# Designs tried in a protein design chat: VHH binders against Dopamine receptor-interacting protein 1 (Dorip1). Part 41

Target 1, 310 residues: Dopamine receptor-interacting protein 1 (Dorip1), of Mus musculus (Mouse) (q4kl13)
Amino acid sequence: MKTLFEEIKASIKNNYNQDRSFWRPVLPWGGVFTIKAGRKAVSCTPLYVEIRLKNTCTIDGFLMLLYVILNENESFPRELSLHFGREFVDCFLYLMDTYSFTTVKLLWIWDKMEKQQYKSEVHKASLVIDLFGNEHDNFTKNLENLMSTIQGSYCSNWHCPTRVQEDQQRTISINPPQEIPHGNLIRLAVDELFCSKIELCEERGCGGLREFSQRVFCHGAPPFVVLNMQHWKPEDLAYVPYYLDLSDHKYLLEGATLFNKEEHHYSAAFQIDGHWMHYDGLRNVNLILLNKPPEFLLLSSLVYIRATEK
Below, E stands for the ipSAE of ESMFold2; O stands for the ipSAE of ESMFold2 at other seeds; V2 stands for 0.75 times the mean of E and O plus 0.25 times the DockQ between their complexes.

## First folded at step 23 (VHH; framework vhh_7pa5_2)

Design t5 (from s1 with S30D; at its last read DockQ between E and O 0.82; V2 from the best seeds 0.00; counts 0 for: pae O 2.01 > 2)
Fold by ESMFold2 at other seeds, last read:
Structure t5 (fold): chain B 310 residues (1-310), chain A 122 residues (1-122)
Amino acid sequence: as target 1 above (310 residues)
Amino acid sequence: QVQLVESGGGMVQPGGSLRLSCAASGFTFDERAMSWVRRAPGKGPEWVSTIDKSGGSTDYADSVEGRFTISRDNAKNTLYLQMNSLKPEDTALYYCARDLLYWMDLPYYDRWGQGTQVTVSS
């Protein structure tokens, strides 16, 4: 049997018409999971016979992107298993390839999200899980140590009360520049976060110079990174770089997630073999081939993959 | 191409014993938890027992605890259910099932065998 990824690639090759879609729905919004034979009841919680998912668009686009990324390189499943666990990666790929899409979402919710991150309740023997909210809270912040970075700094003043500092971050948080210079604003923000620099020490009364080393990934350069773009305005996005240098590694634009504020709805766009696809879990035809790169004016995130070194 | 083939069912008197086997192929058996699930006439599926991938952790439905023993031989890719002190209530079609998401405590049986019939009657 062909994997889902092989079927998507085949549909791209057979599509001579710009509006041809992938004929089979992928990761439809929401879902219902029926418990066929439950295990022991937990005396402190109500019993249920099904799990109903609502408002899953806050994870659906990223789950689609994760599937594509895991199929980009034979080594990525092994590499990502170091961060997400082998059980998760193996089950994720299997469930995607068997079209068990509600179960894929439960895999993410149960294994990667904490219960306080979502609303849930039992209603008429159904456990209802509502993922209404922010895509970065429901997905990006739950990527384990994948994007963990550290930057050390050292003040030249021997008596500085914080002479040696280390800053660890679990996500890559970049902000639009305070003053609005035209140009490659995303690259400027990345450089501000990652590059070495020397600045006047901010400690009161210190007067020394603080040297920041280059920010580095704690666990090596990951197969992909996610930039949270939710605070970036359309004027900041006149140029979205197709490649990005992070520390010592080249990253290539793989895709994006898009946010429609009026509908409070997320969708995604991504590349397969240089062809842009659009995914929207609310549509009956929810995966389509685009004739050009998407307009990046409604960004929630940008997703970059590590370039092959060979 | 995953296959699960149950055997060892049959007719037995109340109080008797029976040993079910399940031959597994098409996947890495020692990386997956396995379950026995049964379906009595006119009833829905009922979980019986689960064993983790190593065989070190087992769990049983209250109705069978103390009477049934789940085990596995990872070298032979075989799951077992030893059933002792059988009761008429144990009459059912017994399925071997791959418990794909046991590790995160979600009861999801992605692969099932055809089942083997166990009948407990005088």
Scores: ipSAE 0.558, ipTM 0.833, lowest interface PAE 2.0, mean pLDDT 86
Fold by ESMFold2, look of step 23:
Structure t5 (fold): chain B 310 residues (1-310), chain A 122 residues (1-122)
Amino acid sequence: as target 1 above (310 residues)
Amino acid sequence: QVQLVESGGGMVQPGGSLRLSCAASGFTFDERAMSWVRRAPGKGPEWVSTIDKSGGSTDYADSVEGRFTISRDNAKNTLYLQMNSLKPEDTALYYCARDLLYWMDLPYYDRWGQGTQVTVSS
């Protein structure tokens, strides 16, 4: 049996035959799961006989990226199992490898999302799950403790009411710098979040200086990180760095997700063996090889993978 | 290659008993939940019973509870279904199935055997 990843790599090596290698959509938008021999509907009432998925583009690009990342390094499945659980990682890879695309989306929805994060209703014995919404709510916020960071600070004024503070973040959101025009704005925004710094204390009437330590990963440097970029404008994106230093760990650009605001539709771009691919689950030919790196004009997120020190 | 091979089916009179076996190979049997699923003539597949990976938790369809007992021998990679007090409506092709997503309560059987026929008639 050829896995999906083996088929994608074969298509890249044999770029003259792209249509043959992708004759069916890879991880198509939406999906239908037919319940053939359902155990009692313990988790779902009233009873239904199929599950229909709508507006899944809010997870599809990231599911593709996760699959590529898990295949990039032999150690990553084991490392990610510590955060996501071994059963999740094993089933995810198996379902992707065997083209069980609706089922892998259900794995994500059932195991990683909370019920309140999506809309669902039963209509004529069909459970309809609608993932309309924000990609970061539906995916990035559900990566467990993978990207958890902490940064401590203290104020030089012994009388400061909040002299010692800690800031914990579960995701990595960066915003365009407001005071520093033009240049590598993404590196500057990352450094503002992660690097040590000294600033005037913001506590009213304090007047002291607040020293921030370097922001560090709570559970070690993860195999990959997702930078939430949803507030960035095309003019801020003149240069997307191919590497970043995050808390003294080197990370390399693996891919990105893109958001068309007018169509409310997500797509993705990512690298396999140094070749850029574009993925859009709504297209019949939904995974294509690019002849140059994408321009990232409608950026929603950047995905970086931890570099191998060897 | 994952293989599941059922045996032990046959013809029996109402009230009789049969014991079905399923020999598993090609995967780590004691890490997977297993199910029995049956298909009666002219009907779709119907879940019968499920057992967790350790054998500590079992569940049954209402129609067979109290009459059927699922068990497993992880040392022999074998799944069993003891069927007592058989009724004509138990007539079906019985499949051994790997219940891949049992732990999240999604009924997804990614591998099936060829089935063994059980016929209950007077």
Scores: ipSAE 0.624, ipTM 0.863, lowest interface PAE 1.5, mean pLDDT 86
ESMFold2 (binder alone), look of step 23: mean pLDDT 82; pTM 0.819
ESMFold2 at other seeds, look of step 23: ipSAE 0.543; ipTM 0.826
ESMFold2, fold request of step 24: ipSAE 0.545, 0.578, 0.551; ipTM 0.831, 0.843, 0.830
ESMFold2 (binder alone), fold request of step 24: mean pLDDT 82, 82, 82; pTM 0.820, 0.821, 0.819
ESMFold2 at other seeds, fold request of step 24: ipSAE 0.407, 0.557, 0.532; ipTM 0.768, 0.836, 0.814
ESMFold2, last read: ipSAE 0.573, 0.528, 0.591; ipTM 0.843, 0.824, 0.847
ESMFold2 (binder alone), last read: mean pLDDT 82, 82, 82; pTM 0.818, 0.819, 0.819
ESMFold2 at other seeds, last read: ipSAE 0.521, 0.513; ipTM 0.807, 0.816

